# VHH binders against a7h7h6: the designs that were tried, part 2

Target 1, 199 residues: a7h7h6
Amino acid sequence: MPSPAPSGLAPGFLVAAPALGDPNFAGSLVLMAEHHGEGALGFVVNRPGPVTVAEVLASVDEDLRRAAEANGRAGAPVLVGGPVQPERLWILFRPGGIGADAEGAVPVGNGLSLGGSRELLEALVRAPRGDPFLLLLGYAGWAPMQVEREVAAGAWVPLELEGSDLVFDVPLEQRWETAVRRLGLEPGGFLVGGGGASA

## First folded at step 12 (VHH)

Design w03
Fold by OpenDDE, look of step 14:
Structure w03 (fold): chain B 199 residues (1-199), chain A 123 residues (1-123)
Amino acid sequence: as target 1 above (199 residues)
Amino acid sequence: EVQLVESGGGLVQPGGSLRLSCAASGFKFSSYYMAWYRQAPGKGRELVAGINSGGSTSYADSVKGRFTISRDNAKNTLYLQMNSLRPEDTAVYYCATIWKLEVGSETYTLQKWGQGTLVTVSS
């Protein structure tokens, strides 16, 4: 799991420039969970994957699928978090009934926590309060100084993490544009050159 | 969205041949294990043949030597060549993709299915 200690670009967002050359990150909004001298780790939070929460839960435990159906969460897409370890499930959630560090989770910052255990998954799916969560497959990774070079090249624009609303309250298809606007830019006029991220 | 669309089913006489196709889209076809299943009336769904991303194949005993599974990654298409067909091969044949899911230290399997194509072997 990524370190909860904030440093540099983490916690925060990276907003992909339109001309980003890597198809894995084109038009992506990335939540940076870890950034330090050894590299960086993040999650694309606006790319729907080909499977639903229901399908993932059904593969784990049919009872969890039924629970998610009962609380209206079964139909949501599982997101593609990045190209690295695409088989691995990650869970982003907003702490509430479930604590920020519950079930092996680590706080990312500003009302976001990250985990990956089955116990956490079960707790969130069965939570009486219905705490918001996202399921993601895979993550984005950067080698040392790679993300800094990509930012300097204009491939990514950093955006401060001021809350979890961009992740949980903004529709998936609007998250990138919303992020661009929060940068004070117009989505239609947002043109930045540079190379793509390689995870 | 993952889509698996089977075709090639139909009526054939015993001893005849059919070739089923499965057009795949919505995922990186070349990276995943693919399989054919079948379900006869009143019976459960059973594995017929599988092929991994490396091209290694496996078959149910009942179809060994008669059926051949293959894939064309450039066309995102899975095939099932069925020779020497028998009445007991009558079933709806389904194309499937199988994905690994890791949750913590545990591993699970995700499956996606096509709508199926009917194969009827009758004199």
Scores: ipSAE 0.653, ipTM 0.879, lowest interface PAE 0.4, mean pLDDT 91
Fold by OpenDDE, fold request of step 18:
Structure w03 (fold): chain B 199 residues (1-199), chain A 123 residues (1-123)
Amino acid sequence: as target 1 above (199 residues)
Amino acid sequence: EVQLVESGGGLVQPGGSLRLSCAASGFKFSSYYMAWYRQAPGKGRELVAGINSGGSTSYADSVKGRFTISRDNAKNTLYLQMNSLRPEDTAVYYCATIWKLEVGSETYTLQKWGQGTLVTVSS
């Protein structure tokens, strides 16, 4: 689990520049969950995967699928969080009825928490309040000093994490553009050169 | 979107052969376990054959020695060569992709299915 302590680029966002050469991250918005001397860990939060929340829940427990159906969450896509361990489920959620550290979850910051346990999944799916959450498969990883080099090269532009609205309240297809605007740039004119990111 | 489209089904006489194909798209085909299932009239869906990403295969006892599952990763296509067909092989045959899902320390299986192709073995 990533450290809840802020360090460098985490917690925060990385906005992919158009010149980013890695197709895995082209046009991506990455939530940085961990950044320290050993490297960095993040999640692409704007790439829909080919499976739905319902399908993932059905594979875990049919009762959870039914619960998600009943509260209108079944049809949401599971996101592709990155190329590393694409079979592993991650859960981003906004703490509320479910606590920020519930069921082994780790606070990321500014109303975001990260977990991955079945217990957390069950708690969020069955929660009466319907607190927002995202399911992601896989994550993005950087070796030591790699993300710093990529930022210096202009492949990524850091964006401060200001609340969880960009993750939960902005439509998936608009998250990157919204992030670019928050940088004070226009999406159509956003031209920054840089190298590729690795997973 | 995951797409699995079966083809090659039809009517064949006992002892005949058919080759089914499954065109896959919307996911990294080469990375996943693929399988053929079938459902006969009035019966449940059953596993026929499976092939992992490394090319290792497994078969139901009822089709061993007669059916061969294979994959072409360059074409994103799964195949089922069916020889020595019998009336009891009559069924709708389904292509499936099987994904491993890890939630915490637990492992689950997620499956996606094609629409199926009918194979009828009759004299």
Scores: ipSAE 0.709, ipTM 0.887, lowest interface PAE 0.4, mean pLDDT 92
Fold by OpenDDE, look of step 12:
Structure w03 (fold): chain B 199 residues (1-199), chain A 123 residues (1-123)
Amino acid sequence: as target 1 above (199 residues)
Amino acid sequence: EVQLVESGGGLVQPGGSLRLSCAASGFKFSSYYMAWYRQAPGKGRELVAGINSGGSTSYADSVKGRFTISRDNAKNTLYLQMNSLRPEDTAVYYCATIWKLEVGSETYTLQKWGQGTLVTVSS
């Protein structure tokens, strides 16, 4: 399948090409949340960080940790969302019992919302139905026209956001490969810009 | 997974010296604040020394001039040089990493600890 044009990248995914040399983004799948004339903002959604949801929640409120443990979500890793502001917590969630714009959250698109408030965190952790969410530390940022240049250079391959399944329903270690296949490419034979690279 | 493994503890006479090491793994060591804590028998855990990512150090008053905290980022290792040891320095010494966490407008701290190493100062 031909890659979409580098315009209108948000909402959507960026799939890191094997040739991408930046260690922060090698093998990464990035959810693009914003893309406009002032730049772009995204989150790596397939890189586990060194801390768990339980550990983060414990640092905020022990009651939240206990709640997460009770509903089986405490052991999940907190993801590394990117190299910018690695201390800041972000929350990706699938709206359900909690609305898409609840507690200051903003809709990203196609069943994904983004927030960062403690209130949202508490609401999601304590939600009766256990709506899925990801915790991320940091984000990826691009200066104006930077992401377009990188896409043109073959560092990233854009992938349309068709749903939230890639983020919530595909195992973390399979998200990149799944994305590559959705592009109509083979993970072991990834070709970008006339060059071949092995994934 | 974050791992902190202390070593170098043992029995030493008053006035003696020890060097503790903390081998760190599972995180970008060079980016974080590191510290040594200790807990004496029957007492609470107390901060002994800290070092930030830039190399700036701080010490408890009780150890100033005697203890030196340092880090080797290439080796992912934290050190505590302890000189002129006293019986009151007897404790389990813990290595810790401290991370800042921002949630909305609020700031929190996340701490990871090693298993500790025993230092006994006795005649």
Scores: ipSAE 0.674, ipTM 0.883, lowest interface PAE 0.4, mean pLDDT 92

## First folded at step 16 (VHH)

Design y03
Fold by OpenDDE, look of step 17:
Structure y03 (fold): chain B 199 residues (1-199), chain A 123 residues (1-123)
Amino acid sequence: as target 1 above (199 residues)
Amino acid sequence: EVQLVESGGGLVQPGGSLRLSCAASGFTFSSLYMAWYRQAPGKGRELVAGINSGGSTSYADSVKGRFTISRDNAKNTLYLQMNSLRPEDTAVYYCAIIWKLEVGSETYTMQKWGQGTLVTVSS
């Protein structure tokens, strides 16, 4: 049977509410890649991990490390995408680039694509124009109806994915606050409950 | 940020003992394979001892029976008890964390290292 159609949460963002107590997601901005009857899949896009792009690439191929160094991308952190399968590398990138046709690449929507193949990694790292990409380790997963319950409880505030700027053009440390402001809320503190949000 | 800080190195006479410590931070300590490496002057870095998340240990042949690797997950600390030290054990000792990286169907090895601590065995 074909997978159920994605809901309104994917593609999109989830903005962690201040009251969210899970250390894996406190202060996080999550890109929702899938949301359907079987659950949800997303990536935290604002949490730096313990390794750099250079370190990951060095482990894969020293030539790729050198290429990233030459392109000024080697020092960027690899992000912690979530607590599930933290050893697995994921790649977020803009569609239409040199890696768009790489093995395993799939569109997320609204200016974002997702992949994880070495071919894609190599294509993006070696891209002459320096097409933007994020490397992530792991992902966030929700069981069926779990994310809906958490949203209803005020743990997350959904934010529409209008473009990839929040992922690629906003500094890592500012992504959450920027997302909060886009919701019309104050980063200094807000409450979400009973179907409403208040500062 | 991942940090590994070695300590306990120093000068010791042949037959003496030292205990090295590696204080780890910035990652889930209990889930990772950890190891001690050493690099003697003019030689390459070599594996001395390793310990996996389950507590299983392995040793280089040159240190078997003399060195013991252990970990304290509550303290996020790796140890190397070195007994019956020999001049050939003289080296900078490094602690490392090692873990798997999956890229598509390929599997790679990631490593992070401490700054090292010098062990000198001399009469």
Scores: ipSAE 0.671, ipTM 0.885, lowest interface PAE 0.4, mean pLDDT 91
Fold by ESMFold2, look of step 17:
Structure y03 (fold): chain B 199 residues (1-199), chain A 123 residues (1-123)
Amino acid sequence: as target 1 above (199 residues)
Amino acid sequence: EVQLVESGGGLVQPGGSLRLSCAASGFTFSSLYMAWYRQAPGKGRELVAGINSGGSTSYADSVKGRFTISRDNAKNTLYLQMNSLRPEDTAVYYCAIIWKLEVGSETYTMQKWGQGTLVTVSS
């Protein structure tokens, strides 16, 4: 008989086990945005991509790039959210102003919202109060029952989403290790399978 | 920030060969177009060869039959095999990648350029 599958992995995080070897996900922290019978959708939140926010904005509208520079929002890397549709821009943000009302923005939970429209991008970039946001390219997708099997096999460790600080306040390169420690584990002692490695 | 890194340039005699490479690891976009450009002293940058993600190639007339562009899609590494080199091939060679960006219902073009690698063909 099958083991009980975890339910309700979204909202939440998946923390890659050290032995996870898939190049798309090794050492990753994944924010889970959807999880249901048809599958799951999430975003890697600790992988910097090949472009900056400024470069994305310049391709969209040079005036947006200038606005982002003026607001100190231009220097951050755009993240690699996952291997699916890597040309597709996603916006993860903590609503508290104009962006919360943008068409197509969807709450993820615990102070996180997700969108993808040019209108949302403009609103967040131009907002003087400076709601925090991350830009991501692509996403991670799981077929029905796939993420459940991967968790049961020890490839991922679920972590509850308690606030948004892990994606907005913790430095990018520290997010995986911080998530491991919040699970009560040590990064070097967090081993699944033979001959694990430090992340 | 990830950068494109060219390598394989150098000094070679006329009739010789060189192989250039350009690592673009971390660019796993499905519509990635990759190309080699060159810039001779006192001239503008010109397209040498291009290759799309499906492997279709194009070449400048001046290099057809002598140069071969190829890519390793698993590594996102671009190559230029240059045979029968001539003094007029002397230039700084640049790799470039071009891809699309989708924001909502809108599509935009992104591009990145390498730093260049010098090829000198002389007796």
Scores: ipSAE 0.552, ipTM 0.803, lowest interface PAE 0.9, mean pLDDT 84

Design y04
Fold by ESMFold2, fold request of step 18:
Order: structure tokens, then sequence, then C-alpha cells
Structure y04 (fold): chain B 199 residues (1-199), chain A 123 residues (1-123)
């Protein structure tokens, strides 16, 4: 009997179902970076935080802030990646000139890479081509079997990672709805009592 | 979205008192370390007083015993009671939120500032 797409949840997205009420995750799109027997780890990619890229960079080194402003990349919000370790900066980027070879950076898949070092941050900010990047504070974690039960209960709908456009090219406030449409679902159907969560 | 609005500055004679207020919005006020800074003409900004989420306070040596920082979490308001004012206290006073930022193995300080309120102590 057919079993479509028997793949793990990472790399991939979790799309919050409309009924998910947890304030940390309501209306969220989560990029899943790890999923294994000890649990799972991901980042909310559509929730803006209280600070901008410029403000983070000014705290690290004012020259970095100036470099980012000169390249026109300092005005974006830093995202709230999740409730765990909210002081911890993560860098999600689409490699160009420094790619997967940057110190401390690892590929997530399909044109996405993840890092967190000062050296990576500086390299991305100062790069002449200006590789696209997002800054996130904190992450989301799941205990063993937790994410599987939440998916089975309909709290999340998995979406395969087919490229990096949901993270970099789709505007922040449209990411959840775009993900729902790619699943073949209607955002209104999730909210009115018809439809639900499904892969 | 984070907003800090200072008020209560003005002209006062030496020996006088003022109470500064900072109305805060756009974040969970009770969770953050808050501080007052000041900037006198020709100088950089300097810390005056700080208060953590648990209510513990700290003060610059130049203001100890004269200034009192406090917070009212129900009103989302930070205060600075300034007594026995001196001409050298003349400055723009700024309200600030301060928290940690970790990048790799390095730790930095994040800060957000209000627009300031002017205190002038006339001699």
Amino acid sequence: as target 1 above (199 residues)
Amino acid sequence: EVQLVESGGGLVQPGGSLRLSCAASGFKFSSYYMAWYRQAPGKGRELVAGINSGGSTSYADSVKGRFTISRDNAKNTLYLQMNSLRPEDTAVYYCAIIWKLEVGSETYTMQKWGQGTLVTVSS
C-alpha cells in the first residue's frame, strides 16, 4: 500500500495549524534543522523581534553596523527563533561567496546554511556580494517523540524544504499563508471549521 | 515597537529635587534590567543607576545617597528620584533597557534608549 514521502522532519518546515494556541508558536512557520531519536530542533522564521540587525551589530562592533548600513542590509528585524536561549544569536543564510566552508557554518539543505559565530557574522556583513542572511534569537526544541505526537495530533503540518525561498524571498508576514498554499490547503479553511492539519 | 518615553526633567535650583519617569511599552517590562544614563555637554553617556528584574539596585559613586531608582511593574514605569541636586548633575537623562546577546563564545550587551529628558541645575 502506498506511503507517500516517508522522510524525516529535518530538513523541512512545520506549519502551525490554526488551532495551535501556544503563544510561542501560534501562526508560526518553523524551519527544522535537526530531528533524531533524542528529539528535534528548529527555528521560527516568521516572527519579528523587538530589535533590528543594525542594533545587534552596534552592540557587537559599531564598524559592523556601519558596514551593514552601507550595504543596505541593516534595517531588517531580528527574528524570534523560539523560546529556548533567547539571548543566543543564530545566523541563517543563503551561501554565495563564503558558502558552507565558513568556520562554524553547516548546511541545512537546499541552499540554506546555519551558523552562530562572530567570524561568520562579520564575514557575511562585510562580503562584497552581500550574501542574504537572517538573524534569529533563540530556538525551538522538542523532547524525544514529542514532535511526532504533535504532528499526529494535528498541531503541525510538515512541508518539505524545496529551496530557500520561504526563508529569504517571501515577505515575513506572508510566509505562513504561502506555506499553507503549498500544502494544497486554504488558510481560511483552517480557521472556519473545515479543513485541518495534514501532510 | 519598543518605546521608552522619559519625563519629569526641568530647571531646578541647587539642593532641589526632581523625579524622572520612564513610561515603557512594547515588551514585558518586569523581565528586564533597566537603567538611567546621563550625558552632560561634551561628555559621553554614563550610567547613573540600574535596577534588575528582582528589584536589586546599583548606583554610580557620584549619585549614591542622593538618587534612588525604582520600578513599578504594574504601571510599566521606571523612576529616578533625584535629591540634593548639584550643578554637575546637569545633563540629558536617558532611560535604557539592557540585556545579553551571545554570539558564538562571545557575550555582548544589547541596549535600547529613550529620547531623553533635560535636567538643568541652576547655580
Scores: ipSAE 0.487, ipTM 0.784, lowest interface PAE 1.4, mean pLDDT 85
Fold by OpenDDE, fold request of step 18:
Structure y04 (fold): chain B 199 residues (1-199), chain A 123 residues (1-123)
Amino acid sequence: as target 1 above (199 residues)
Amino acid sequence: EVQLVESGGGLVQPGGSLRLSCAASGFKFSSYYMAWYRQAPGKGRELVAGINSGGSTSYADSVKGRFTISRDNAKNTLYLQMNSLRPEDTAVYYCAIIWKLEVGSETYTMQKWGQGTLVTVSS
């Protein structure tokens, strides 16, 4: 599990720019969870994955699937967090009824926590208050100084993490555009080139 | 989402051949198992042939020597070459992708299925 520590880019967002040619990240909004001398770790938070929350939960525990159905979360997509370890489930959530460090989770910052345990999954799915959470498969990784080079090259535009609203309160399809606007740019004039997804 | 679409089914005479295709989309896992299943009228779904991500294949005894499973990764397509078809091969054939899900230290199994394609072997 990553242990987020404050740095120049983490916690924060990276907004994919037109110069980004990697199909894995085209049109992506990435939540940076870790950034230090050994590299960086992040999660794409605006790319729908190959399965739904219901399908994942059904695989884990049918009772959890039923719980998610009852609270209207079953139909939501599991997101693609990145190309690294695409079989591994990650959980981003907004702490509330469930604590920021519950069940091995680690605080990312500004109302976001990251975990990956079954216990955390169960706690969030069964939470009476219905605390927001996202399920993600895989993560994004950078070698030492790689993300800095990519930012310098204009592939990514850093955006401060001011709250968890971009992750939980903005529709999936609008997260990139909203991020672009927060940068003071116009989405219509900020077209991401290359293959893959677009905002 | 992951989608599987079978094609190639139809009516064929005993001793004939068919080639089934399964077009896969939205799948980006590194470790997986792909397989063909079939369900005959009044019977349960049964495994016909399988291929893992490493290319290792397996077959049901009833189809060994007659059926061949293969995969074209460039086309994201799974195939089932069926030769020397018999009336008892009549069934709806389904393709499936099976992969692991890791949640903490636990590992689970996930599956996606196609809609199926009908193969009828009749004189």
Scores: ipSAE 0.722, ipTM 0.884, lowest interface PAE 0.4, mean pLDDT 92
Fold by ESMFold2, fold request of step 18:
Order: sequence, then C-alpha cells, then structure tokens
Structure y04 (fold): chain B 199 residues (1-199), chain A 123 residues (1-123)
Amino acid sequence: as target 1 above (199 residues)
Amino acid sequence: EVQLVESGGGLVQPGGSLRLSCAASGFKFSSYYMAWYRQAPGKGRELVAGINSGGSTSYADSVKGRFTISRDNAKNTLYLQMNSLRPEDTAVYYCAIIWKLEVGSETYTMQKWGQGTLVTVSS
C-alpha cells in the first residue's frame, strides 16, 4: 500500500531550474496536463516555434486563416510544446462561449482546457468574442517515475496551477521569470542540480 | 525563424552546369524531407527533385539523369547539381521543406519556401 504523492504534478506547472541544460527544456515553463503511474505529459508554454499561426491555419484551410485575420486571431503564436510528435497540433484554450468538442477535448483545471480536433480549432478561430487559445506543436513526455526523479533531483520546481494567466496574459518572454517569482525565488541562482529531462 | 536561402543561380549556356545551394537554419535539418521546385516564366511551380531524411532521392522525369539532389546534414545545406542544362530549365528555383501536420484524425501538408534563385539558360 504505497502512500499517495503529497501533491499532484498535473494539473500544474514545472519551472525549469537554471541548471537544467537540456536544449529542449532550458529556461522552460511546462504546463502538466497528465501525471499517472504510466508517466506524465506536459507542454512547454513559453517557447515560440519556427512556424506561424497563419501558416498552420493556411495548411488546414485557407478560409480558416482568413477568418482568423478577420477577427484578429491570426497574431496568436504557435509554440513548441515539446520534442515528442512535433507534427501533432494541440490547442490550449478557455472554453468560454464555445462548445468544447467532447472528442479529444479535456479540462485541465482552473478554466483551462486542452484539445486537438479540427472542429475545435475552427470553433475557436471563428468565435466572435475572441476567447484566447494557444496553438502548440508536439509535447513533452515522461516515462514512469521519471518526472518524480527529476523533481527530486532539482531539475524542476513544481508550481500550482492557480489560474490561466501565465498561459494567456503574461508575455512569452516573461513567463519563466514570473513563475520563479511566484515560487518566492529570484531568477538568478536558485536550485542547483544534476537532473535530466525527457525528450 | 525557419530560413531557407538559395544561391548559385545565374546565366549559363545550353549544355552547361550549375550547382545550387540552399542554406537552412531554424530547424533540425537532418529530420526533414527537402525538395527543389522551379517556376518557369508563365508557368506554375513544379517539383524538380526531393530527398528524404535517409538520403533517398526522387526526380521529375524532365531532369532525371541530368540533375542530382544531395544534402549535407553537417552543413545544413541542400544541393542541386544541374548538368546538361537546356533552355527549358530556365526558371526560379526554390528550396522547400515539406512535412506533415496532424490535427485530430486529419493530416495536412506544411510547406516552407526560400525566396528562390534565378537560373537562365541562354545563348
């Protein structure tokens, strides 16, 4: 009868410690969407990728790109969510005035939801109110017990998910340092460690 | 952030040779299918040659035996060796990266292009 973990890593954030040197994760803020006995899944939310939102939408449907331009949505960044399956699109959103597609759309917590369907993408892009969403390519994955070991080794500092502002309101370049300050730490020199990260 | 910069174009006589280069940055070059396309005056863009991440190549029938595509993953550079050039090879040549995008159960094609380099085959 093993004791349950004192707190869940999902939903929540992992804040990369300054000593984390893995090029996939150095300086990253990771939103943890799942954490269970078979591993964990998360998304880097502060790393802009090499493709634009307009390019992604145009590849799906040129009318969709035009709809995003018409209602001011084409300027949203596409992020590198992680190194695994970099062709796979994920959508992080607040499910306000749209109906979330039950297929592939799940709540993360605190008014934040995750999905991946074309129907969801179209609904968010065409939504008249302009509810925020974030497009990500790929994800970060951890094998069983891997993320727990990396946290214990000081590679990551967990931060509770207490709202969606780090994902939607804080500028990309400021997300990591904002998360560090919310932990009561200064961005320079906290936690030294030799842990690793998954790719 | 993805950048594809073609070079090596120019004026050449029929029967001559050119080697085009495409310097790539902003992505993991070795992981992607790369291609050369061309667009002749008044025509649409057409595939010339492609090379996958493992080095396997393909060619349009009109250039087979005359053109050779290659890649140098250490230099992040794609090449097109063009021999026995003909006037109908006159075109702007584009370097392209092509990959798939998955949205739910649907698959789409993503493309990124360079600005092109002009090859003119003329007397």
Scores: ipSAE 0.505, ipTM 0.778, lowest interface PAE 1.2, mean pLDDT 84
Fold by OpenDDE, fold request of step 18:
Order: sequence, then C-alpha cells, then structure tokens
Structure y04 (fold): chain B 199 residues (1-199), chain A 123 residues (1-123)
Amino acid sequence: as target 1 above (199 residues)
Amino acid sequence: EVQLVESGGGLVQPGGSLRLSCAASGFKFSSYYMAWYRQAPGKGRELVAGINSGGSTSYADSVKGRFTISRDNAKNTLYLQMNSLRPEDTAVYYCAIIWKLEVGSETYTMQKWGQGTLVTVSS
C-alpha cells in the first residue's frame, strides 16, 4: 500500500497533456499515491475498465453483488487503474462511515483513501451511508526519475489534490477536462512539451 | 468492457467442416484461459477445447483429432476448426475467457461468455 506521507508529486494529480503518446494514458487523470526515489505509483481515475462492479462482486461473493444491486452501484464500471498488474483490484473511497484506515486502507491526501482487502470491499459495499468508492484494476508505475522527466517534457501537468471531488463528484467522462480547466488551460488543446508515460 | 462475439456457425453435412471464430475485445489480462463450449438440445454445456495464455491446448475426448483450437493474438480472435463433423456435434457453441481477480491475498475467478453460434450437422 502507498504511504500516506506526502512526497513530491504524491499525493496529487497528474493531468495528461495532449502530446502524451502512450495510449494507456492518453486523456487520463492520474491520482498519484506514491512518489519517491524508487519511482512513483498512481491510478488512472477516468478510464472505464473491462468489467462492471457487479461482475467483480459476483466473482467474490454473490451477496455483495446483490447488495450493490440494491443500492444502485452494480452497473458502474470498474476502472482501469493502469497497465501494471491488471488483475489486482484496488479500492479508492471517500472516508466517512468507513474510516480512512479501515481494513488496512491508507489515506491519500485529504478526502481519499486507498485499500485493496476483501474486508474493505465488503464494508464499503454494505455501508449504510453509501459512501462513494471506485474499484480499479491495476495501477500506473514509474521508474526512478521517470515521472519527473515526463513532467519536465510536458507529458504531464501536476494538479494539486485539494479533495476527492474530481474522483467522486465529477462524471467519469468529464474528469480530465475538469482537471485541465482547473489548471487554467483549454481542454481543446494545450502544449507544455513532448513525451509519454510508461509503466 | 470485455466482449466475446462468436461467428462461423451454420448448417453442414456429416463429414463436413466449419471454422468458428470468437472476436475478443476489451481483454487486457496477462494470464487467462480461453475455451470453446457447446450445448446440445436437452443436454448440459460441455467443454470442447481450451487454450491457456501460454498456448497449451486441451480437448474433449469426443473431438480429439477432429477439432483444433487456436488463437491469433494480433487479431484478438479465438478459432475452432471443426473437421469430420458428426450429427452429435450439433449444438450451440460458446467461447469463453476465464481469468483471475486478485483481492488482497485472495484470488477469484472471473468469466466472460459469448452469445453462442449454432452449428447444425445434418444430412
């Protein structure tokens, strides 16, 4: 699990520039969870994945699927968090009824927490308050100094993580554009530099 | 979304051949199992042939020597070459992808199925 301690670009967002050539990250908004000397770890938070929440939950526990159906969450897509370990489920949630460190979760800035345990999944799915959560498959990874080079090249524009609204309150299809506007840039096209991201 | 679409089914005479295709989309997993199943009228679904991500194949005894499963990764397509077809091969044929889901320290199995394609072997 990522460290909750701020370091460099984490916690924060990376906004993909139009010049980003990697198809895995084109038009992506990435939540940075870790950034240190060993590299960086993040999650794309605006790319729909190959399965629905219902399908994932059904494979884990049919009762969870039914619970999600009952609260209207079953049809939501599981997101592609990145190209690394696409079989591994991650859980981003807004702490509230479920605590930021519940069931092994770790906070990511203010208003977000990251986990991956079945217990956390169950707690969130069955939570009476219906606190928002995202399921993600895989993560994005950067080698040492890679993300710094890509930012310097203009492939990514850092955006401060001030809250979880971009993740939970903005529709999936609008998250990138909203992030671009928050940077004071135009979604229709901006150029900061050249380069691409890799995992 | 992971989708599987079968094609190539139809009516053939005994001894004839068909080639089924399964177009897969949205699949990004590194470890998986792909397979053809069939369901004859009044019978249960049965495994016909399978191929894992490493390329290893397996066949039901009833189709060994007659059917060949293969895949083209560049086209994201699974194939079933069916030769020497028999009336008892008449069924709806389904393709499936099976892969693992990791949740914490636990592993689960996920599956996606195509809609099926009808193969009728009749004189």
Scores: ipSAE 0.716, ipTM 0.886, lowest interface PAE 0.4, mean pLDDT 92
Fold by OpenDDE, fold request of step 18:
Structure y04 (fold): chain B 199 residues (1-199), chain A 123 residues (1-123)
Amino acid sequence: as target 1 above (199 residues)
Amino acid sequence: EVQLVESGGGLVQPGGSLRLSCAASGFKFSSYYMAWYRQAPGKGRELVAGINSGGSTSYADSVKGRFTISRDNAKNTLYLQMNSLRPEDTAVYYCAIIWKLEVGSETYTMQKWGQGTLVTVSS
């Protein structure tokens, strides 16, 4: 699990520059959850995955699927968080009724927590309050100093994490453009950077 | 979304051959099991042949020596070569992808199915 302590680019966003050479990250918005001397860990938060929340929940527990159906969350897509361990489910959520460290979750910062346990999944799905959450498959990883080199090369533009609105309140298809605008840039005029990300 | 689309079904005489294809899209998992199932009229769905991500194959006893399952990863396509077809092979044939979901320390199974393709073996 990522450290809750801020370090370097985490917590924060990386906005993919148009010239990013890695197809896994083209046009992507990445939430950086961990960044330290041993590398970095993040999640792409704007790429729809191959399955829905309902399908994932059905495989885990039919009762959870029913609960998600009842509260209108069943049809939401599960996102592709990155190319590393694409079979592993991650849960990003906004703490509220469910605590930031509930069921083994780790606070990312500014109203975001990250977890991956079944217990957390159940708690969020069954919560009467309906706290927002995203399900993601896989994550993005960087070797030591790799993300720094890629940022220096202009492949990524760092964006400060000020709140969880970009993750939960902006439509999936608009998250990258919204992030670009928050950088003070126009999506159509984004500067071309060099380099590529890997995971 | 993971989608599976079967093709290649049709009418064939006993002793004839068919090759079914299953085009897969949206599937990016590293470990998986792909399979062909069939459902004859009035009968339940049964496994015909399977292939894991490592390329190991398995067959139902009723089709051993006659059917061959194969996969082209570059084309994301699953195949079923059916030789020496018999009337009892008449069924709707379905392709499926099965993969593991990891949630914490627990593992679960996810499945996606095609719409099916009809194979009719008749004189």
Scores: ipSAE 0.713, ipTM 0.879, lowest interface PAE 0.4, mean pLDDT 91

Design y04
Fold by ESMFold2, fold request of step 18:
Structure y04 (fold): chain B 199 residues (1-199), chain A 123 residues (1-123)
Amino acid sequence: as target 1 above (199 residues)
Amino acid sequence: EVQLVESGGGLVQPGGSLRLSCAASGFKFSSYYMAWYRQAPGKGRELVAGINSGGSTSYADSVKGRFTISRDNAKNTLYLQMNSLRPEDTAVYYCAIIWKLEVGSETYTMQKWGQGTLVTVSS
């Protein structure tokens, strides 16, 4: 082991506190995929982007778009995962079908896996059972010690990754609020009083 | 859902001016490369002007010095100021979001379009 780990934030979520003013992260719920001595990596899981799954697949291969429509998987938005490499497609999925065997898929924890290859995309789209997946563009990155300082400063509140329901089952618009309630907090309790944001 | 709504088109005399607007919603407006394209009757669509998230601009040779693209992040609006209009500028003008998509080692070009606004330059 190179050092005692600040890696206790992955797997897990970071819930943006209202005081977090960065437009990239205000109101966000972030799934933390890696946290180690060289920094951290995560994905915003509650921000829809400019295109649907169908539109991405049509650009890649029309037969993939057709397969996704046949399996009822074409209408979901592709999410904005974060500001780093916003052109890079990432795939979060619950393994259990053909996708569990696809090259390049790695576990995040508690039934979540992450990948980014065309082979994985094809396997998930064509899977007979239609195991859920989420497409994201870009990711969030933190330099060494950065995420720890932001948590200590109250910008983020960590939430344990118990299962994958916040990623797949809770509607996008409700994910932040649901996460806040699972922390035992009321969403209104995060806000500064009647004067609005204090930043 | 991404929405792009163009406005400001119309009939104008040669040498005149128009300002096109594109109201944008459903995405983080400040983060994306935006562009204006046009399509003349019987022709394909062509790039007119583009502006990246940092505000750097580019123009087709045929409009340099006459057209100015700009963006207002507070209003989520893209603009095209068109001066010294010529009959050859007659077209439907579209605003667009354009970006790269990388899947593994493969790269694709993605784009979304507005409905368009007609500009007619004639006497």
Scores: ipSAE 0.407, ipTM 0.752, lowest interface PAE 1.7, mean pLDDT 85

